# Ledger of designs, part 65: VHH binders against q9xw16

Target 1, 132 residues: q9xw16
Amino acid sequence: MSGWNAYIDTMTAAAPSIKRCAIVGAADGSVWARTEADNVFKASEEELKTFVALFNDVTQVPAKGADIEGVHYVVPRTEESLIFGKKENTGFFAVKTKSAVLIAVYEGPNEVAAQVRKAVESMQTYLNNAGY
Short names: E, the ipSAE of ESMFold2; O, the ipSAE of OpenDDE; V2, 0.75 times the mean of E and O plus 0.25 times the DockQ between their complexes.

## First folded at step 3 (VHH)

Design q4 (framework vhh_4orz_3)
Fold by ESMFold2-Fast, scan of step 3:
Structure q4 (fold): chain B 132 residues (1-132), chain A 118 residues (1-118)
Amino acid sequence: as target 1 above (132 residues)
Amino acid sequence: EVQLVESGGGLVQAGGSLRLFCAASGFTFSRYAMAWLRQAPGKRREWVALIYSKGSTDYADSVKDRFTISRDNAKNTVSLQMNSLKPEDTAIYFCAKYTGWSKPLDYWGQGTQVTVSS
């Protein structure tokens, strides 16, 4: 959806430590928009379908972790609409809205992680209020 | 104190056109992006158009090539030109101040009703 590219641009501008991000359908993991070119979000359709299904029961995720872009992340805990993970200096935050899942991959220390989390939660609130 | 007032809604036949207006006050209008959203009976509110402070625009696929968003910074207004209207476009249309995702969207107008008859 070309309209969703504006949200990707807003997300990457708000937290410079976001290296790649995407907005995908909550039901099927279909990509609505993602970072492109040198910052292309590389997750396969099969991986995204598996990933969004994790939101059906987030309590199972810490035991198994999560895969994004072929990288296995340790997921220390989850919240009702939030999955986050770490792999060395890389991490992600994923939040579920009514119709979408926002995924942001970042690099950096815990201070950077806090900025990225705030950014994705703000977008989650905006999209829920917009009916997505 | 932010105020947004929508106008221009009404009843129109399928294939017709309508222009919506949003008058904004209480903030430096030229520095913020503005959005149009709509809500049909029994449906979720959905985003339809966005115009950034510098004038770039984006549209939902359902309205692309039919709707045009524009702004007049001298008059503090944002407009939505709706062409080739379909019964599916029937909804209350809302104007919203878009501050970016670091600041949640917080300001909505009362809305203006658009009804498209077949």
Scores: ipSAE 0.000, ipTM 0.121, lowest interface PAE 15.0, mean pLDDT 81

Design q5 (framework vhh_4orz_3)
Fold by ESMFold2-Fast, scan of step 3:
Structure q5 (fold): chain B 132 residues (1-132), chain A 120 residues (1-120)
Amino acid sequence: as target 1 above (132 residues)
Amino acid sequence: EVQLVESGGGLVQAGGSLRLFCAASGFTFSRYAMAWLRQAPGKRREWVALIYSKGSTDYADSVKDRFTISRDNAKNTVSLQMNSLKPEDTAIYFCAAGHYRYGSLTYDYWGQGTQVTVSS
């Protein structure tokens, strides 16, 4: 059972342009919750393990980019607990909490990206304050 | 000293209602997920209801639409409203505090339990 799906629902309600998202373990990329069915978040276990390891040194990420769901994203810059990328009309925001990484993939222009970032960062603050 | 103290258990007739309470002390209650689990005679302990630190809830299928879990962070209390009780709900009910790590719910603290008996 996963009550973490309620947090997925909260983020997607706050930013309807989020197409797929997941909450994964920060240490190993294990999936705690993800969007399912027609909106299933399709990243492999190996890809997620690699992805969460990027938070060990985010300064190296802009030079190499990041892969999510087999898609290579250009990462223009990072912040200590934030990695984001863009590819054509798609993008992602990923934030690290104490024990989790939240990943949201969205579609739309830059105006939409701002709303998605706000939703993801709000949930990051929420989970950190909750001890996760 | 960490404590979880349950109350509100008792004897009730089938179709009746009970409200269980769990008073927490000795840890930062607002940061923990709170759960109710139950153990019927001769059975293994089973999960019943879960409420996360910010109020999201989950329920076992056997109690969905009959039980409601809620919390009061100002009073460090979690409660379980049990409606339309069935003889099959007879069990010792335990309060637990925990968190998810790597896809698994781990419980750090447990109450001693409160008996609920539902007569036919």
Scores: ipSAE 0.000, ipTM 0.109, lowest interface PAE 18.1, mean pLDDT 82

Design q6 (framework vhh_4orz_3)
Fold by ESMFold2-Fast, scan of step 3:
Formats: structure tokens, sequence, C-alpha cells
Structure q6 (fold): chain B 132 residues (1-132), chain A 119 residues (1-119)
């Protein structure tokens, strides 16, 4: 069976260092798919609604950081459609497409972060080209 | 419609080499990244190598410097050259198109090609 869960599975296969991830609606933060069971993505829909609104003006984000799964991350800088954060040995990459926001939480050093960013940006490119 | 067909697996001695092929059809191959994954007995399926549409590559640490992924857009094929094979490389190897919207990319992972490395 096809569905948004297939994209989650494909992304985690391509970057195994992703601990938890989700695909959410860009307009409202509604969850389309997320990792489940042992790797459940724990963010509430209220938190996600707040998070996706950050993409309306990414230049404001480094001053205040971002919250995902109840964890406050330092956001060192942003790019037009990319927000990323760090907290100790954990981090996240979030990218906006036309209709979606992809969020991937990982653990590990900078080499791991680079791999996760590449996976998330590749998915972003694919979804934009697919009209999402 | 979309098809991914793996081939080239077999039995090899430790230290040997093997080349795997994946023939793709039913989609615009040159536009999509291609990956090789493997599943050893009793283990989860794991990523091995990735080649992006523009030709850049990534490798899992366990295979780095031993395996080389390549693609031929004219033939709609992706290949995995495996050198210096070890018994721990024994697995079924699968071809996948990451982020392709058809769930059949996962379904096509199911067959794979068996690689057995004797010690």
Amino acid sequence: as target 1 above (132 residues)
Amino acid sequence: EVQLVESGGGLVQAGGSLRLFCAASGFTFSRYAMAWLRQAPGKRREWVALIYSKGSTDYADSVKDRFTISRDNAKNTVSLQMNSLKPEDTAIYFCATPWYKGSYSFDYWGQGTQVTVSS
C-alpha cells in the first residue's frame, strides 16, 4: 500500500542516523506521516502548528530558536526554505516544500548531520518536482 | 508499470569481487536518486550506497573504499561494484529509488539478488 509512510521509510533507509521524522502540512502542521513505535516522533500538533509558522519568516528564528518534541534547539542560521537546529549531540533539519514541511531529528556528530541534511534536501527536491 | 530488477548476485570467496546491476523501467530514471540496500539473515534492511541524479555518491562506513556505485542514464541502470568482499557482506541486495512516489519502489525491493561470501 502506497501512502506518505512510504516516504518516511525511504528517507530513514537512505539516512539511518535519522532517529525520528515526520512529514506535516505546511499550512497547519497537520501530520501526514511520522515514525512510529520505537522511533515515534513525539511532537504535538499544537507544537507543529507553531513550528511550520516559522517558515513565514525564517530570519526571525535564529534569535529565538525552535521547539520540537518539547526540546528547545539553538538555530545558528536559516536558509530560505531550511531551518536546522542543534542541542548537544542531537539536532534536526526541517525543509519546506510547496505543501509540506519535512522534519528529521538525528543524533551524532557533524558527519551524521551532513548525511541527514542531504537526505532531507533530496526529499524536498523530489516533493517539489512532484507538485507538493 | 514501474520496475526495478536486480541481478549479478552469487557465491564468492572472501577477498573476491562481484558486480550487481539494477535495471529500471517505467519512470524518468535520470531524474531520481538510486540506492542499494541489503538485508542479512536476522538483521534489518540497511542502506549501503546512494547515487544522486547529478552523480554525487554516499556510502555506509562499513563499505566505504570497497564498494562503488555508478549509473548509466542511457541504459536506465545502476550498478554496485563490490571489492574486497567479507563474510559479513553476505545479504540480499536491493535496488531502490528513494523518494519516488510509487509505493512499488518498496515492493520491488522484495526480490533482490543474493550475495554469499564464504570464509
Scores: ipSAE 0.000, ipTM 0.135, lowest interface PAE 14.0, mean pLDDT 80

Design q7 (framework vhh_3k1k_2)
Fold by ESMFold2-Fast, scan of step 3:
Structure q7 (fold): chain B 132 residues (1-132), chain A 118 residues (1-118)
Amino acid sequence: as target 1 above (132 residues)
Amino acid sequence: QVQLVESGGALVQPGGSLRLSCAASGFTFSTYWMRWYRQAPGKEREWVAGIKSSGGYTSYEDSVKGRFTISRDDARNTVYLQMNSLKPEDTAVYYCARGYLKSPFDYWGQGTQVTVSS
């Protein structure tokens, strides 16, 4: 599989704590690639459209939180192109590139979050450099 | 070699229906997402609908939601787009694509023309 699945595989290999992830269009939340089968990323079209719109003003997100796969996450703070959140042992990191949003859902303690963030930010840099 | 062949495009009146087909070959069809796009004269190509490899998840552009239905027949390596309640704004060349929206790794068919007019 040499399409956008290769980017999903690269992130998952870099951070094995990632359970599900997706690459979606920044403008509309359209799915470019996602984990499949038993690891399927199950966000609806409506949810993804709402989620990517959060990047229009990330400063509003901590007051409201974020919904991914029907799960409401507490978002403690945001950075320029980064939204992250937690719900018990589950968390996510989402980053915006020029034309995409990468979303990675992971499970585990806070100690694994740093590796997941690094994997997502490394892919963000790679895609921006590739013109995406 | 990967091939996608669209068919079913025609001239129809507003309110009419059409079913488009996309016959795929050269890859393991059942393991790939399949998508429909369209391009109207003087407009950019836009995504219309997508269906997951297992067929359990479908997604649609807002303007076609409720009117169009994407489906697949993995035994025949074919993806379909059922278009109901057609409007003049649906006039476009419709393209089948393997894989991901806007991916440089997408494979495209040659397209099939749909015209909605009286």
Scores: ipSAE 0.000, ipTM 0.145, lowest interface PAE 13.5, mean pLDDT 82

Design q8 (framework vhh_3k1k_2)
Fold by ESMFold2-Fast, scan of step 3:
Structure q8 (fold): chain B 132 residues (1-132), chain A 118 residues (1-118)
Amino acid sequence: as target 1 above (132 residues)
Amino acid sequence: QVQLVESGGALVQPGGSLRLSCAASGFTFSTYWMRWYRQAPGKEREWVAGIKSSGGYTSYEDSVKGRFTISRDDARNTVYLQMNSLKPEDTAVYYCAAKIYGSYFDYWGQGTQVTVSS
């Protein structure tokens, strides 16, 4: 592997509405790669540790919501390896692979959310097939 | 006809700087994600840097962060790679690519040789 930054580049290219994104370790929330410069993903180590732990029992998440980059998102429902949320004009999709959690924060209406979800789920499939 | 033409490769001393250019034609440049890759002799081609459409955000391989800067000029259909503080380890053929995740049509240039040596 040439490093995880290439996957950030690929995922972001797939959906122009992705504002910031990151790939973090599923066990501990350690950052493997994230968007940089004007679109730096700003979640703290403690916040990411808390966030990835949500995948241990996704059924509890809609009652509590989720915090990313200090923003509290309403999580209307979850799927086994997918958590998504909305806060006004922003939203996120997060998916778990064997070893990683992919997080993409986007801005825009519900029409762009579908494109972001497809980008994140496609990367999830690719990484799972690659053993990550 | 889709074309990507790289230029700017040269022999440079360690610590020097170079700016690479990639001129694109035959597609809607402004909507594409543009990337730079490199390949050193006997090694696999590796990703170096990427820039989103509209120049929004950029991404870099760890070994070049802080030294290389990717930028684009959509009016001129050109992407650039400013390379500072060059090291012998940066010696490679540098390739421009226009790629979209999951796309069948990935476009590559022919490459430009960068050699960093005293």
Scores: ipSAE 0.000, ipTM 0.223, lowest interface PAE 13.0, mean pLDDT 82

Design q9 (framework vhh_3k1k_2)
Fold by ESMFold2-Fast, scan of step 3:
Structure q9 (fold): chain B 132 residues (1-132), chain A 118 residues (1-118)
Amino acid sequence: as target 1 above (132 residues)
Amino acid sequence: QVQLVESGGALVQPGGSLRLSCAASGFTFSTYWMRWYRQAPGKEREWVAGIKSSGGYTSYEDSVKGRFTISRDDARNTVYLQMNSLKPEDTAVYYCATYHSRLGFDYWGQGTQVTVSS
């Protein structure tokens, strides 16, 4: 466990609809912190390495989609530092900072998605300002 | 007010080349990413290539890498797609589209037909 667990707690408190989340290294997908126990974020090391590499060229992601926790998500659109996707009643938001990628998986309708996006972008801004 | 007008589509032989142009008006062109998409009859519309607003970054769908080149001329509000070594599988209507990271919508052109056949 690293000191990064506090940021996981902050994000989940800001958006209770986040079911699972993680903070991983932008260069290699190494896990810095993640939700655990009943809320364990279940992405493999290989999957995370592949996922963070998507930020090298986000414009091609909508054509391919993205895989998180063994689930293939349709990615309708990307921003330079944001990938988000949907599959049925589930979705995710992932944002890149200078050194990290934050991933949050949620369940629920579009109102829930808006709250999760706000929480993730707020943390992205905070970490960028802190030099991460 | 916003318009994207594609041109350059034609009938060409396999192995031939074409240059497509997309003339933009009604918005601040230099601040937008520009993209090319294509759609063949009975197929889904697919992304082909993209170029960042700064012009320093380009991206391509795997089947066109090494054959197609996207470029832009911000002084002329135009984006280009240079297509080399054309194959019958490249036959489609080609569309120009915008992308801006902070907007929730894209502008689209009406398309230009490219046919690769003997």
Scores: ipSAE 0.000, ipTM 0.159, lowest interface PAE 15.4, mean pLDDT 83

## First folded at step 4 (VHH)

Design a50 (framework vhh_6fv0_2; at its last look DockQ between E and O 0.03; V2 from the best seeds 0.00; counts 0 for: pae O 11.8 > 2, placed apart)
Fold by ESMFold2, look of step 4:
Structure a50 (fold): chain B 132 residues (1-132), chain A 119 residues (1-119)
Amino acid sequence: as target 1 above (132 residues)
Amino acid sequence: QVQLQESGGGLVQPGGSLRLSCAASGFTFDDYYMYWVRQAPEKGLEWVSTISSSGSWTYYKDSVKGRFTVSRDNAKNTLYLQMNSLKPEDAAQYYCAADIYESGLPDYRGQGTQVTVSS
């Protein structure tokens, strides 16, 4: 079975500027699925555990920023279930569902970033409605 | 059309203070987070501060926290940045920004206002 991989494919198809993405467990950062092959999402287990814990209090994140795949991003603000950041022409969007965190890393200007945000929030809604 | 006009920059001594203003029009100001970003010569844009649409939450880059205060007057569609204890490292062109593309990231439109810290 490769059901979680289908969700990776859905997100990357919805916003082609997504270069890498993953679905990880909200409690521990365990990888449920990720982009592979030419576009491997390569965050370590330790980094992902730290990252998903940021959702325990998103208001603390902008002071220090966030790290994904060893890259440090500025986080200019957050929302209850959404953390996003920017470094030069690259960035990420991460959303929390009931059981998971969806992470998408992209390249492009802010108009492109808006497409990425819509793609991950659409999947967030789908997974929440499905009980995940 | 979205318009953002910065003002209040100038020359100040280290340790001095300056208050920047940003007049906004062409969008429903009260619905948007607002941001201050800055750029020193030949450097990239640097995020400085964020304020929520109501003004109830503020966020600061660590290096300015305790020295800068962002605020807004939604009745006047105006964003402010009070800058105290200015350092040479704070010298830059300052821009206000809004989330125009709905990504959550700052989009600036103005010419900015220059802050120079010298002595």
Scores: ipSAE 0.597, ipTM 0.808, lowest interface PAE 1.3, mean pLDDT 91
Fold by OpenDDE, look of step 4:
Structure a50 (fold): chain B 132 residues (1-132), chain A 119 residues (1-119)
Amino acid sequence: as target 1 above (132 residues)
Amino acid sequence: QVQLQESGGGLVQPGGSLRLSCAASGFTFDDYYMYWVRQAPEKGLEWVSTISSSGSWTYYKDSVKGRFTVSRDNAKNTLYLQMNSLKPEDAAQYYCAADIYESGLPDYRGQGTQVTVSS
């Protein structure tokens, strides 16, 4: 296992509502680490390449939504380094670091979203401080 | 105020051992995962080890597995790193880091402790 898997485990442990998680390259969407076993993150390379490119212009994302693992999510709003989406009782948070994009897909009511965001943003800050 | 203070570094020969300590204060220590990271000269900060809040789960960089052991004493608010069979490539400034989800920001507040490995 790469050292990146430790970060996946940290995020999933901090937010039990996270079902799947991935760390990918911000430049090309290459997968550095992902949840596996019963909760495999299933986004294709082509899909991830498209997804990470959304961060080049986040202002256009709410109008179009975002696709992860073949699922289309509504994106209510974006921030400079944050894209989040919702679909019924599911959603995702994606944050961009210096060189990576962290993606967490969660299941649950709106109340769990805060904990998921905290887990992802905390890891974002950690990785940024580490130069990633 | 969150504070982290590393200690225990020093000069050892290859194959030697060191035990690092990290004294934590200013937050509920036993609620958070803790990390060891290190930075060698002209290299970036790299992850070394993670330990869960209770200490029941640990994870290591592949290159240190079997040689390093992370532990914690929550009653003393202290994080440890036992380093055995040290190699020259382990030489670095070692830091402890707290994953503080309450604030949403992990902290690198220690000055670190220097580990040098030389014959």
Scores: ipSAE 0.005, ipTM 0.218, lowest interface PAE 11.8, mean pLDDT 89
ESMFold2 (binder alone), look of step 4: mean pLDDT 83; pTM 0.828

Design a51 (framework vhh_6fv0_2; at its last look DockQ between E and O 0.10; V2 from the best seeds 0.00; counts 0 for: pae E 3.8 > 2, placed apart)
Fold by OpenDDE, look of step 4:
Structure a51 (fold): chain B 132 residues (1-132), chain A 119 residues (1-119)
Amino acid sequence: as target 1 above (132 residues)
Amino acid sequence: QVQLQESGGGLVQPGGSLRLSCAASGFTFDDYWMYWVRQAPEKGLEWVSTISSSGSYTYYKDSVKGRFTVSRDNAKNTLYLQMNSLKPEDAAQYYCAADIYESGLPDYRGQGTQVTVSS
């Protein structure tokens, strides 16, 4: 278990509605850590490569949405280092750090989204301060 | 441009019923969760009910559970709120809203419709 797995555990503990989570390289979508076993994050590295590239121009993402784990999400809006999406009773938050993208897929009522966002943004801040 | 227009409010006695409607336009209605929120005088905006894109999931503020029913007609781009057994504390300006993704507060809402409950 790599040190990155600890950060996965931290995010999932902070927001119980998070079902799956991953930390990937911002440059190439390489998987550094992901939830496994019953909550395995299923996105391929090829898909993740495409996903992390969305951060190169986030302004275009709302027009086309985003795909994670073969699921298409509506992306209502984006921020410079934040992409989030929704689909029915599910959604995701993805934040970019200096060198990584953190992705959390959650399930539940929309009200839980705030907690999920807080979890990933807290980790974003921590990792940025740590130089990652 | 996202547009929401609420209607159906009015004056009712305690125990009465109202049915609110919200006409939506300017976005793909059936892709988005919709919400009802309300604001009473000198109170902040509070969440009342949520319905998922397809209508498969509905959620309610505890104080309105069993009395209010949220529904939607995606073919008509319309959101509804059936309010039964109304109480004085339900009196407020009611708004429909879309896409409270992360804050719990809607970014888009209409002008609202007034609900007054008085004997």
Scores: ipSAE 0.032, ipTM 0.430, lowest interface PAE 3.3, mean pLDDT 90
Fold by ESMFold2, look of step 4:
Structure a51 (fold): chain B 132 residues (1-132), chain A 119 residues (1-119)
Amino acid sequence: as target 1 above (132 residues)
Amino acid sequence: QVQLQESGGGLVQPGGSLRLSCAASGFTFDDYWMYWVRQAPEKGLEWVSTISSSGSYTYYKDSVKGRFTVSRDNAKNTLYLQMNSLKPEDAAQYYCAADIYESGLPDYRGQGTQVTVSS
């Protein structure tokens, strides 16, 4: 139970192509909030622990790719606080804040991906400025 | 308008080498990350390599690392892929691509150049 669910709503409203998203702890991958019901974000605790650890050295990620919800994504590049990946017509953007990782999974062509990225990065900036 | 034109493909025996080129125009080439992607018959697009706008960062799919080298000449608006130790599974249509929509993903590509690897 937290107010973190409002941030989930903000991101999904800003980029309707987001199918599932979550806010998880950067240290351990614990779920702070996620999409629910028909759009349950279903990554396991162990998968999320592994996933957030990728931010310890993002330069190593493109060689191996990344897994979210049991799906393997190609990661063609990374940036200091950003990992993103693609599999066919689906993809994800993940950003790290001071305390959290924001993960958004979307469907659509690469043109809509820019809107997803902007939604997630706007929330990243907001949370960082708030001390999270 | 954005244009990407690949060249340098051809027929090569296993173990051989090819150097692909991509001429870019219609955008400020130096500002964009560039990519090589490929597509074999009846398969989806497969990411191969990425190079940052300045050339300072390069990334490779694990199966081509050590055999392929991506580079760019920003003065000539040209992207390159040096392909060594070619294998039959490298046969594909090769495309250069750019992140024109600034998502971080390769979102615009040229017509491609065919690489065939056979005895």
Scores: ipSAE 0.254, ipTM 0.666, lowest interface PAE 3.8, mean pLDDT 89
ESMFold2 (binder alone), look of step 4: mean pLDDT 82; pTM 0.818

Design a52 (framework vhh_6fv0_2; at its last look DockQ between E and O 0.10; V2 from the best seeds 0.00; counts 0 for: pae O 3.1 > 2, placed apart)
Fold by ESMFold2, look of step 4:
Structure a52 (fold): chain B 132 residues (1-132), chain A 119 residues (1-119)
Amino acid sequence: as target 1 above (132 residues)
Amino acid sequence: QVQLQESGGGLVQPGGSLRLSCAASGFTFDDYWMYWVRQAPEKGLEWVSTISSSGSWTYYKDSVKGRFTVSRDNAKNTLYLQMNSLKPEDAAQYYCAADIYESGLPDYRGQGTQVTVSS
């Protein structure tokens, strides 16, 4: 499909608890690749534009949380290039690279969440080192 | 094993204050982000506040911002929540939590402490 789709496959293989994920442009939220078919990532362009803008100041995010795929998540804290949230048994991790934001949505307890975080941070490092 | 023991709950009138404490053991307290979460009857867990391992960063749910203050004393392995201007909707079982799995998300372990707001 595209070269970016291989990165989707790499993240889902690294952490099988990822149910949906996407790679979107950091400036505008445009979708470069996403999970499709049975597990389509369903965020709108408007929602993604709003979401990636949260990285302009991550310290303001916990006060109001974040929305992705029409779901409102509590964000209990952030890190410089990392936003993550939880709603009941579902959650997300999002990391920013030079050019992109990687978003992974998962289901499971916090020990599963830790595996998802490692997978997205590994891809973040890879893309940053490759200039993306 | 990680142990967290909450205390300081009680019955207060609306507008009153309480100071919650959380005694921590079984881990290196000052390496971990800590959290307060709460649960009212027939409700799920609700995140309230977060504090970084050093205490330099704090975050609050909007509905408690300006009324609650999270703090920590790393020499005493203790987390605190100062709760001022309490409202009936603040009534809940309060738990402290730690980032045990290093996911960034709170993991609670204690029995909690009950906060009741009634005139």
Scores: ipSAE 0.654, ipTM 0.832, lowest interface PAE 1.1, mean pLDDT 91
Fold by OpenDDE, look of step 4:
Structure a52 (fold): chain B 132 residues (1-132), chain A 119 residues (1-119)
Amino acid sequence: as target 1 above (132 residues)
Amino acid sequence: QVQLQESGGGLVQPGGSLRLSCAASGFTFDDYWMYWVRQAPEKGLEWVSTISSSGSWTYYKDSVKGRFTVSRDNAKNTLYLQMNSLKPEDAAQYYCAADIYESGLPDYRGQGTQVTVSS
């Protein structure tokens, strides 16, 4: 297991509502690690390339939403290093580090969002401090 | 401009019922989860109920389960909260809100409607 896979495991352990997640390169959307097997993260690298590019101008994202794994999410608002979306009983949190984008897709009631965000942002902080 | 306008509050005796409404405008209502929150005097805002965009998913604070029912009419851009078997501890200003991630991203836009429960 690569070090990046360990970070995937850390996030999924911290937030059980996370169904799938990935760590990808911020520059090109290349997959560094992703959930596998029954919880495989299905986004293609081409889709991820488009997704990570959203961080170049997050202000435009709410107007058009965001697509992950072929699913369109409403994006209520954005921050410089944070894009989050919602679709029915599902949603995602995506955060940008110095060199990566962390994406977590979750399912569950409203209360789970806080835990999912915390898991992803904690990893964001850790990786930023580590220089990634 | 996003607008939320709550109504239907009032004074009721314990065990009574109220039906709150929230009229929404300025956004695509049926794309968003909607929420009811409340604030009692000298207390912070607390979550009461959530309903998904289509209404397929509903969730409730434990203390209101079985007594409160959230619903929505997307054709009318209206959110509802049926409140039965009201208790004194339910007394609060009730607010309608959209897409509240309880992760620190609240979106409160209504002025609220007052619910008072007293003998």
Scores: ipSAE 0.066, ipTM 0.473, lowest interface PAE 3.1, mean pLDDT 90
ESMFold2 (binder alone), look of step 4: mean pLDDT 82; pTM 0.814

